VH-VL binders against Putative dimethylsulfoniopropionate lyase DddL (dddL). Designs and how they scored, part 11

Target 1, 232 residues: Putative dimethylsulfoniopropionate lyase DddL (dddL), of Cereibacter sphaeroides (q3j6l0)
Amino acid sequence: MHSLSERVEQLRLNDCPDWLYLLHEFDALYRQGSDGGSRPIRTHRKRVRDSLALIVEANPAVNDRPPEVKPVTAHLGRALDLGERGAVQGMSRALARVAGRLTWEYGYEKVPKALARKYAYCEILGPRGPICAERLILGFVLFAPSTTYPQHSHKDIEESYISVAGAWSENDAAVHAPGSLILNRPGLEHRITTGDLSPCLLAYAWTGSEERLNQPGMKLSSPRKARIEKGI

## First folded at step 1 (VH-VL)

Design M13 (framework fv_maftivimab)
Fold by ESMFold2-Fast, scan of step 1:
Structure M13 (fold): chain C 232 residues (1-232), chain A 120 residues (1-120), chain B 106 residues (1-106)
Amino acid sequence: as target 1 above (232 residues)
Amino acid sequence: EVQLVESGGGLVQPGGSLRLSCAASGFTFSSYWMNWVRQAPGKGLEWVSTISGSGGSTYYADSVKGRFTISRDNSKNTLYLQMNSLRAEDTAVYYCARDSPWYYGAFDIWGQGTMVTVSS
Amino acid sequence: DIQMTQSPSSLSASVGDRVTITCRASQSISTYLNWYQQKPGKAPKLLIYDASSLQSGVPSRFSGSGSGTDFTLTISSLQPEDFATYYCQQSYSSPTFGQGTRLEIK
């Protein structure tokens, strides 16, 4: 967890209507299909919604981070335009209101050159802010067209992706429609590939222990390491 | 397998200071958030303080804020609680407890406790 | 500060009985509730986390339920080793415990 503030008085969530509106749209995303899906997916959706409601009620600190762009953010405008036409248009509109305040990052100590040109993520709610929370992370991942995000997994973190815009597949399987939730369980490897015509924007949520959510960085699995660990 | 052992408790005068230690073994200490939880004689449990795995984040109960300091030495697998300006109401058994890695805020491993008595 | 209130404060029961203990939070805490067992002179032991998840090694006669403000711990068929004090604890914000429920032999 970090703390950064530029104000004499601490800004709080109720002072920041654009951030609050974005969190409202996260709630809406995780409320869709709450009566459907598998039990693990329903349980995860409920955990995210419930945790978010409690965080909002607490009126947490807001510490705007320095805006940062990556090459992939040139695609953000088109991704938001695509989202405006889809099932999750409210989220796209809310994100557009704060687009200039986002801190886009890679999350990995070393990023392959090809990947560095094709993806980035931004945390909205979490230990790194801007909206301060220690036990839930909410954010976005943006991919350029024809991007392969290598296989990776999380220990002790339950991760979900909900499509906001664009076409993608996980583990080279079915193409996922906007609004669909994909749940990644702790310890399970997954790989993301995006379609060739449009950028892809995913909303993500991480739930897990406070220590795991505050861990610095992430690691990508290499083919060599995966083979060795599998014992092949 | 996994064990936490507290030490450093004892009798201390009001206004005095005392430092508690908790020796951890059987797990990767630096990967876990750690807690101090206390229990006054014949009373219930009260959370006192939490520290992150790296030691970079600390949190305190309002009743001890400004008087107690939680810290850790990951090279020695040891958690500490520095207790200053002790009051009679700080008399309690002090437990060292580990956060579950699978669910934050659930304390899955506890030490045996060490008694702190604040009395003249 | 979220206040946790348990009921009853104490109860007497016989081996084989079904025992129910309740816990109420002063505000909504979702499912961020844990249950502990404490025997005299011993440290507490985690029984249930996330309102209903059974901790590894805990007998299946223990179960938890609830969400929001109202939570329940149930022991389906009381055993001699179950006589103890039981505590609920919220992990939604800074941890707070209920006052405890003492389970005594009838």
Scores: ipSAE 0.000, ipTM 0.434, lowest interface PAE 16.6, mean pLDDT 81

Design M14 (framework fv_maftivimab)
Fold by ESMFold2-Fast, scan of step 1:
Structure M14 (fold): chain C 232 residues (1-232), chain A 121 residues (1-121), chain B 106 residues (1-106)
Amino acid sequence: as target 1 above (232 residues)
Amino acid sequence: EVQLVESGGGLVQPGGSLRLSCAASGFTFSSYAMNWVRQAPGKGLEWVSTISWSGGSTYYADSVKGRFTISRDNSKNTLYLQMNSLRAEDTAVYYCAKTYYDILTGAFDIWGQGTMVTVSS
Amino acid sequence: DIQMTQSPSSLSASVGDRVTITCRASQSISDYLNWYQQKPGKAPKLLIYAASSLQSGVPSRFSGSGSGTDFTLTISSLQPEDFATYYCQQSYYTPTFGQGTRLEIK
């Protein structure tokens, strides 16, 4: 709804070059290595790119959210500097352009105090992002050095992470470098641990039905269900 | 081996009810969305219903909405379809099918043998 | 709902022939298009997902192409076991299938 006395026209994506440029860099990020990887990974990359192309073509509404910072955003400048020197420099430059306009938040109703100082995320495109979309969510997660992001799961959402800056591992597996994509299966719990020397900035994409993306159902694992409580 | 086995089909009168079951084995049932797809005799395939890995989300074809209920028991590796207010148009072979990797946006990679439901007086 | 239309409804071919089946969506579905093979009295078998990705265990003579509204399934050198009905299916919204294409021996 708009007041006719104050605002006659809705801002749209084509009116906002900095947001459009950032989306072009998301396209580039999900295009890298598109001829490699497993079939599920190639299918996911193509799904994100094609969904994004349709959204951009539709010239969606842009509703800038009030900027919000979290303690971890003190690390953002360092993460962007690292990204500019690496394989994903275009994305780092595009994100730097809108850094002051981002709404950083927590995905959980209650966040442990230690974790609240070491991470935050921001939605760029999606139902709650500045760029309106209902069937694709694109955003970033920022971690301080030496952060363990607890075991968690998503309901019926296909999720990927691509490192923009910093090193990280999932479920204590091999270290992932900038440009690497990890695909998370719906409903399986995963845990992220970041390296000791630098912050870690991850781009993420969520695909799913309109209903699921408006109600992602993120939750931290309970003690009884965590692998560590089972002696692992 | 990876398999899905349907049961519970049969002959029922119009307005009656049936409950179909699908027993899964050979894969981690609780990690995947599951589906019911039907095929009337001599006709093509029609999607009926999908349930998410956890059972938290369910979806239905407009033709069955309000009459059919999909559910699952992950502790028993079993998928169900409760069919109420059955009509002659519901006569079909009902297949249980697993979603490849994502709910509603994926393919159906594993199928059961099907169970026949006949709605007739 | 998205309407899926296959062409032809039936075709006759000989072993060794190149066969092409087409599928058209009533609106753009990007590459959310899957192909299935069904033999009489059997359940369908997934051949191709995401328009062009070959399912594990499916012979390399099967291939898929297309995006948006127009899609094709190609069998490069038809074998006796390939005589079956083929279905396309979109997964962009609630799933819908094409009416099927019956491939018969000449």
Scores: ipSAE 0.006, ipTM 0.435, lowest interface PAE 15.4, mean pLDDT 81

Design M15 (framework fv_maftivimab)
Fold by ESMFold2-Fast, scan of step 1:
Structure M15 (fold): chain C 232 residues (1-232), chain A 120 residues (1-120), chain B 106 residues (1-106)
Amino acid sequence: as target 1 above (232 residues)
Amino acid sequence: EVQLVESGGGLVQPGGSLRLSCAASGFTFSDYAMNWVRQAPGKGLEWVSTISGSGGYTYYADSVKGRFTISRDNSKNTLYLQMNSLRAEDTAVYYCAKGLGYYWGAFDIWGQGTMVTVSS
Amino acid sequence: DIQMTQSPSSLSASVGDRVTITCRASQDISSYLNWYQQKPGKAPKLLIYAASSLQSGVPSRFSGSGSGTDFTLTISSLQPEDFATYYCQQSYSTITFGQGTRLEIK
């Protein structure tokens, strides 16, 4: 017998300390090792940090999307536990605070069933993310143990991965440890393989034009090509 | 230290309204999804509603959609359930429950429950 | 809406027995299955989350297993304090509880 409550209030970043904390950890992540990387890596790190600083200062809208889970998100707790003990523990703690509000998705119109069981990603900041931005995308990718994420590329988008938890390799190269940054330049194909013992959690950043980030053109290798690259 | 305390239950007539409250203490309230779960006398558990830590997202069981509204006041560490158009089948003990961090759908801390009786 | 069916609805067992309770989901829920214990007049207590993870403070005689649609809760050596009703619950798509299993001490 009391009044109905029907209100939609626009939340902004400064009203959401948990999202601010997560973004501060992204800044820290892209600031680590700044004096040691190659010039392209240092330039990319600076681009991410500069863009993020401007976005935070603008106090953007926050529209928490409906939470969504995927089969792989059953591994999230284990990945966060691993990250808590690693080189980037601050990021793992920050992500744990918002974990129940994340929208996990695939990003491709059609996903092979085997891959659909073993990976998902979530956008944190970007055109589709809870924190609204047009010229930078920040998010996470989660992989089950023993996952092969097939070759893919992005036109006119510069992409980086930083290991938060778990072991992985790119294009059958050396195993990447937590805290390491891998830079994928526009148009270059890459394939990710995760280790057998634990899930893998990667933070990612995409830089590019507003037009390009709103419509990233993602391409996966054909089933035949993917089979050959698995060594079968 | 971590505690949830429900209040606001009581006897209401069919078609009436009631507002439940849940006072939280011992944890950072805004970091966790919060839930209402009910149990009719002698029956099993039934999930009613979930609200995200920010309050930006709410979910409802089909049986209560359009009648119940979950909300929270993070400055007061308090969860609410506004119940309208009450029916006899809404008679139950209503529990407040906290999501388990990254496993928001697992409920690790529960209140003692508050009894809602809908009868003429 | 995902339906959760528990088996059996009730059982009687003696102290020291190995007890198993099963839960079936109408659809694949991966490992998003939790187990609760409820004693008469009390709020439920979380025992197991994510199908097999033991909640802090829960005795090691409790264990969970399974994935997809079929799940099991096991009590390896039943104690008098384990007399209770046990519920499974999925969190893959919304929240749904099983009907409960009443465990009675002989």
Scores: ipSAE 0.006, ipTM 0.450, lowest interface PAE 13.0, mean pLDDT 82

Design M16 (framework fv_maftivimab)
Fold by ESMFold2-Fast, scan of step 1:
Structure M16 (fold): chain C 232 residues (1-232), chain A 120 residues (1-120), chain B 106 residues (1-106)
Amino acid sequence: as target 1 above (232 residues)
Amino acid sequence: EVQLVESGGGLVQPGGSLRLSCAASGFTFSYYAMNWVRQAPGKGLEWVSTISGSGDSTYYADSVKGRFTISRDNSKNTLYLQMNSLRAEDTAVYYCARDFSYWGYAFDIWGQGTMVTVSS
Amino acid sequence: DIQMTQSPSSLSASVGDRVTITCRASQSISSYLNWYQQKPGKAPKLLIYGASSLQSGVPSRFSGSGSGTDFTLTISSLQPEDFATYYCQQSDSYPTFGQGTRLEIK
């Protein structure tokens, strides 16, 4: 057991302005859409903000994890530069302040080599994040240009993406601009494609039970299942 | 003692510019979002602008967007509002106000206010 | 923008009275509503945040209730220092204030 004095003296959120500022920017992103959008989107935005409120108010422990990079993180600087010049500049600036402290990872046990070179994500708030929480996950996912992130789903987890930088589409729908939110309901498959000219940086939020968020059970869809879903 | 003190108000002609300052003391200024809220003579309260604790994010009421710029200097514990292209309808007492917490837009500490009069 | 409507615009009351002021939002704001007190020539004072949470230093005779679109500020036993203008303010989106309720002595 490490010493009790070290545990008592560990950093908490109020001691870490750069992490606190980043959470303020998450709150801002999820507040801006409350005037409009569909009812499920408005309900999800409020759920994220309410959960975040309770977590911040509790002044949780902050445990910086060892920094970890992936090949795609070579694109992070350009993504942050693009975001700083756009509609979500506050989030980009706050993220830049902690960029060197992030733990980038894949979340899947087996990742195809082509995909492994083109994406990664990092948890900011959550069971595994630097900011400890059990009922909400907040983080970022970064994609290289011209990336297809295959169909995937999460059981009992409600997931949203908000564009910070770059162009992307979900399930071959219209291209999404910085600031727009896409909501993925539990169990629904979704596929992400990014534009050819720039990397794509998305902020994400996962809501669900403590049990599900600690063991998300992420799964990529097989080519057979994808063909059946597309009717080919 | 937690305190906010505004300065810089005065009489200015339509189309003119004015810069307001708000000096903060008694708390860790950089931890809090800060706001400007105004009140026209005999009228109610109107939110003008918010700036995040770091200064990275700024938000404006539609009535002032493009004309007013909120900023802060955390090393000096000072909030600013640069007001350009002033109009008669901008005449008001301007309050600086501290955002209660990350909660957003709950104003727990207010300055005394500084009067801005836009008139020929 | 979310529109906030207060009722009444003014009311007269006596010391010791129970006073109720209402506030209605044009759309659901959950519990993201704050109440302020303003005396002539003074800055506003936060009384209640999050619809029902009493701000530190505010007398317990003040209380807030409501959720969604309809909210109430109650003063259980009016004191001389309570004659003021009261404002509600939503914090669910960019902040908007009600037009104010002027509480006057009978």
Scores: ipSAE 0.006, ipTM 0.553, lowest interface PAE 10.2, mean pLDDT 82

Design M17 (framework fv_maftivimab)
Fold by ESMFold2-Fast, scan of step 1:
Structure M17 (fold): chain C 232 residues (1-232), chain A 120 residues (1-120), chain B 106 residues (1-106)
Amino acid sequence: as target 1 above (232 residues)
Amino acid sequence: EVQLVESGGGLVQPGGSLRLSCAASGFTFSDYAMNWVRQAPGKGLEWVSTISGSGDYTYYADSVKGRFTISRDNSKNTLYLQMNSLRAEDTAVYYCAKDEYYDDYAFDIWGQGTMVTVSS
Amino acid sequence: DIQMTQSPSSLSASVGDRVTITCRASQSISDYLNWYQQKPGKAPKLLIYAASSLQSGVPSRFSGSGSGTDFTLTISSLQPEDFATYYCQQSYSWPTFGQGTRLEIK
């Protein structure tokens, strides 16, 4: 048409240096200790890196979503500050550059009020992220201090968490330090508990088929089941 | 009391269309995923479709994908199933079923069912 | 999809009998298994969820057990109202049901 109605060119990843920089830091994160850990962990790290390399090379479409906040995002500044002093400072700096453009969400249709105040996630790369991809999801989960994220699992999705800031444990096991990777196999339930002193920021990666990543089918323990398991 | 009541079933020719409805009462409808489950005469149960509480996420059995559309109107507490390009193998009683929580796929409340017959 | 297989397809029993119905999944489903009862001409009723948890209002003579791929539903002392068809259903992936077990008098 003309000046009254401007044609919007489709933005591509190479047009968005802050998003590209963030993806470079995801690559770096999944390269650290790539020759260490168990075989499943090494295979997962390579799978994420290889998928990401192909996606970046393809220069995918970028569609910034409307920015959205949740109560837990009041903790984001502190989490980023902690991350900049830790082993994964590059990731924290990259995330800080796009902090105001993030769309924070819950991922479940109904979230208990106590949990809704203490967590949220944002997808960076994926079917619903600003950076379009169908076979890999990359994002972040933010937790307030003293948060218990109930038992949950993903069907046919292999999930990893890498600690960026804060202390947390899975299924009451060992405390995970910044830079360590935890691999969650498809279908296995896990529960996340965060430490009392600081927020916790985790980078996550989901690998799976295009169909599964578009419809992840997240499973969260029902309140009745959870109460029975805890003797309430 | 918590109740689900289906309607809209009937006789239809192959290639035809039908729209089923399920009226819900006694619970906060928008908090729960809703499902359609069917049962062919003398046969077992087959899950057909699920819709999230918000209506934003829908899932379908491979046998109906592309032909059936699940939807809901939370302001009317009503679940729908639009069935297009009907085949003889779609002949079944169609049940509306509520998830026990929000997406557990444990169907704690069921409607009485509505019969759909696809025949010439 | 995950295939669910029930055994037996049909059985006859008398009031007071202990009845066991089995269900096998084609892959591990942890404890994401539900059991339903369906009487002729009626909708199914949820009996057990999460493999072993009794739904509220269901008589204590019903129990479920198992994990992974092998599951059982037990009725400890059969009552007249228990003659029905029983279905297992996995909730680990998109739902799939077993073919059903018809429990008949005699």
Scores: ipSAE 0.005, ipTM 0.435, lowest interface PAE 14.3, mean pLDDT 81

Design M18 (framework fv_maftivimab)
Fold by ESMFold2-Fast, scan of step 1:
Structure M18 (fold): chain C 232 residues (1-232), chain A 119 residues (1-119), chain B 106 residues (1-106)
Amino acid sequence: as target 1 above (232 residues)
Amino acid sequence: EVQLVESGGGLVQPGGSLRLSCAASGFTFSSYWMNWVRQAPGKGLEWVSTISGSGDSTYYADSVKGRFTISRDNSKNTLYLQMNSLRAEDTAVYYCARDWDYEGYFDYWGQGTMVTVSS
Amino acid sequence: DIQMTQSPSSLSASVGDRVTITCRASQDISSYLNWYQQKPGKAPKLLIYDASSLQSGVPSRFSGSGSGTDFTLTISSLQPEDFATYYCQQSYDYPTFGQGTRLEIK
């Protein structure tokens, strides 16, 4: 027989029911609508579910990161309340259970003052934890109302956003509502603009090689670069 | 027209190495996920490996993990499979196959190249 | 891995017959099921994707149906060129194939 300390030295996913519950809701989120949508979207949903199922079955290490807040996290309670009444209510409930344990961050060396007040993201599953995985990142991005977020993603990372709460658009195109999945292609600029009435909470998934997901190389796009990419 | 042509197969001793190539033409190679699928003599099809259009994402069947490496050279429109520590059970015809539009089904296949692992 | 089981493993039929081949997945794969035809000495050819979508250039006598765990390939009126081995393949997870069904002349 081993001592209790020896047996619980490293926490694993099966020891952490609130994290397990949240991953269950990520699985449900990526299964919802899986019989419909475009072929790239269906394929991406499948890849996220496949990767997540393998990770959960492996019972990965859990290394809770120090909790951290940003100005935008004042909006989290409102976003969760909106999500509770919408198409993805299970995710909102699961996220509420771990809200105080989240590490909100920017992901950039220097963030403009106006943007720093209006957004943050947190990784839930990935190389940086809290739930350890190397080939899949799952997390959330929170935006204040009327936020413009000009992200230039790293090459060869396939990224999706699913709205949990609030309305938004990508690259000034169609407005996306709760439950909608948007698939971002690797290496392209992703300018997100949120509606003016409510905060916006997005669940995200990144798939890619271990090397790319550990060092995604994110940077903010300048207006000139974004215009060139659009061919304007 | 879309064409895939495999090469590099042959007879190799157990524990040996072999590198397969697949030359692609008639489409924008870098835009497609590519696969290796094998078939042992008289047996069914077994998926071996897949690689993203850029080459940055690779996935392998459990039976070949740690021994096989899939790669591509988009400047040469060529897919590769480096096979190390070969075993008798790796004896098969190896097919190069294109993934249609990120869907996970194979719309074009090469003719196959035979790999025989025997002493 | 998702296991795919085909039945029968082999069958004999005559030209003009209606032929049915079945495929069962070990778990729910929704509609992510594809069918291939393989003739001796040749590479497989895609017949049907997403359970029921006929690939361009494939004769209309071929049809697919099913969802979840149970799928069927049907040839409504067998022709001489249809004698081949047929494989199902799931695209829900990492690709896995059924063991094949060999269709032979009676």
Scores: ipSAE 0.000, ipTM 0.418, lowest interface PAE 15.9, mean pLDDT 82

Design M19 (framework fv_maftivimab)
Fold by ESMFold2-Fast, scan of step 1:
Structure M19 (fold): chain C 232 residues (1-232), chain A 120 residues (1-120), chain B 106 residues (1-106)
Amino acid sequence: as target 1 above (232 residues)
Amino acid sequence: EVQLVESGGGLVQPGGSLRLSCAASGFTFDDYAMNWVRQAPGKGLEWVSTISYSGGSTYYADSVKGRFTISRDNSKNTLYLQMNSLRAEDTAVYYCAKEDWYSSDAFDIWGQGTMVTVSS
Amino acid sequence: DIQMTQSPSSLSASVGDRVTITCRASQSISSYLNWYQQKPGKAPKLLIYYASSLQSGVPSRFSGSGSGTDFTLTISSLQPEDFATYYCQQSYETPTFGQGTRLEIK
């Protein structure tokens, strides 16, 4: 041998305290109980926490993606400031520590220009996230004020949203406060609208098979289609 | 039409095994958690087991843990209950029941039940 | 598990009567309480979900109320087809049923 090639050390979760702190805050977020917690919501919360515990214990690889911003990320600072209040402050602080390392994306091949200015998502844990996992996706969705995110669905994936900051409603139901969890079951369409004054930051969790989480196949649809599915 | 049809009930001796089936039609089976609920002759309703929409999570009443296994085949729209080490106390009509997330997880659709008798 | 206790266990009434059945949970279940009707030899039928919401196709004489630990099912004017056993059930945790209230002809 004429020269030695140094082996690049693969980063793992335990080598990345800021990512680990963020996952601890996800665990805390999915551990919170309330009188409104139905059995399916509790089952979903337990599934997320149990999957997360196994993933953390396995000390998975960390492969940071190139950082990317979208127009909506101009609102991230304000959303984090809102999240500094009350029980959600830990998540807000943990997210702030990794804000510069996030890859913000749209997740769709085609996005209307109006929507492209008002939303983006980032995966934290998952097949494409910085923290590698196959059977659980954890991440964030950020919305500008007065955003309508059209009906969308995904097959064989159970999805939850927990409010970190801002006011929002799903399918024109009650306004959701920070800390509340909304559960979306596979195949059912849902639409998100955000309040007029503040940006909205949602933590999300997807559970499903390895095959489905690697290729979620999300699609946008019209309000009419969502009403048909609900029998309205 | 929306329907659940149970089958597989019958007479079995203590210590024996039996597998119940529930055929679902008229709704998107893989979107809903499914349940088995039983009722002993002249007695009230007792929840036995729940399976999540994907089959990834299962729950059991303490009285059947370790003996009964709930499962589902979403490709066949069918729910199963494998009952092992049957006891006289397991004698009951077994109902298949669907949960409706829109109705706060109430059991909105029930089958007509299948009778399981554990006796000599 | 959460225990559900119904009162009374049995009730005799006449057609036209106002009937009240009570259900008590061993801990707060918010509004995650459902009511079922079961006629002899038949499967249970959902009457009321989420404490007070009337299931489609159920007559308006049936109503539910309550939250937390104390819940009530009311039949405002009893009809012949209403003689049955009634069960409450919580969906806040893994499902548990009350012991049932048998409504009999007086």
Scores: ipSAE 0.000, ipTM 0.423, lowest interface PAE 16.2, mean pLDDT 82

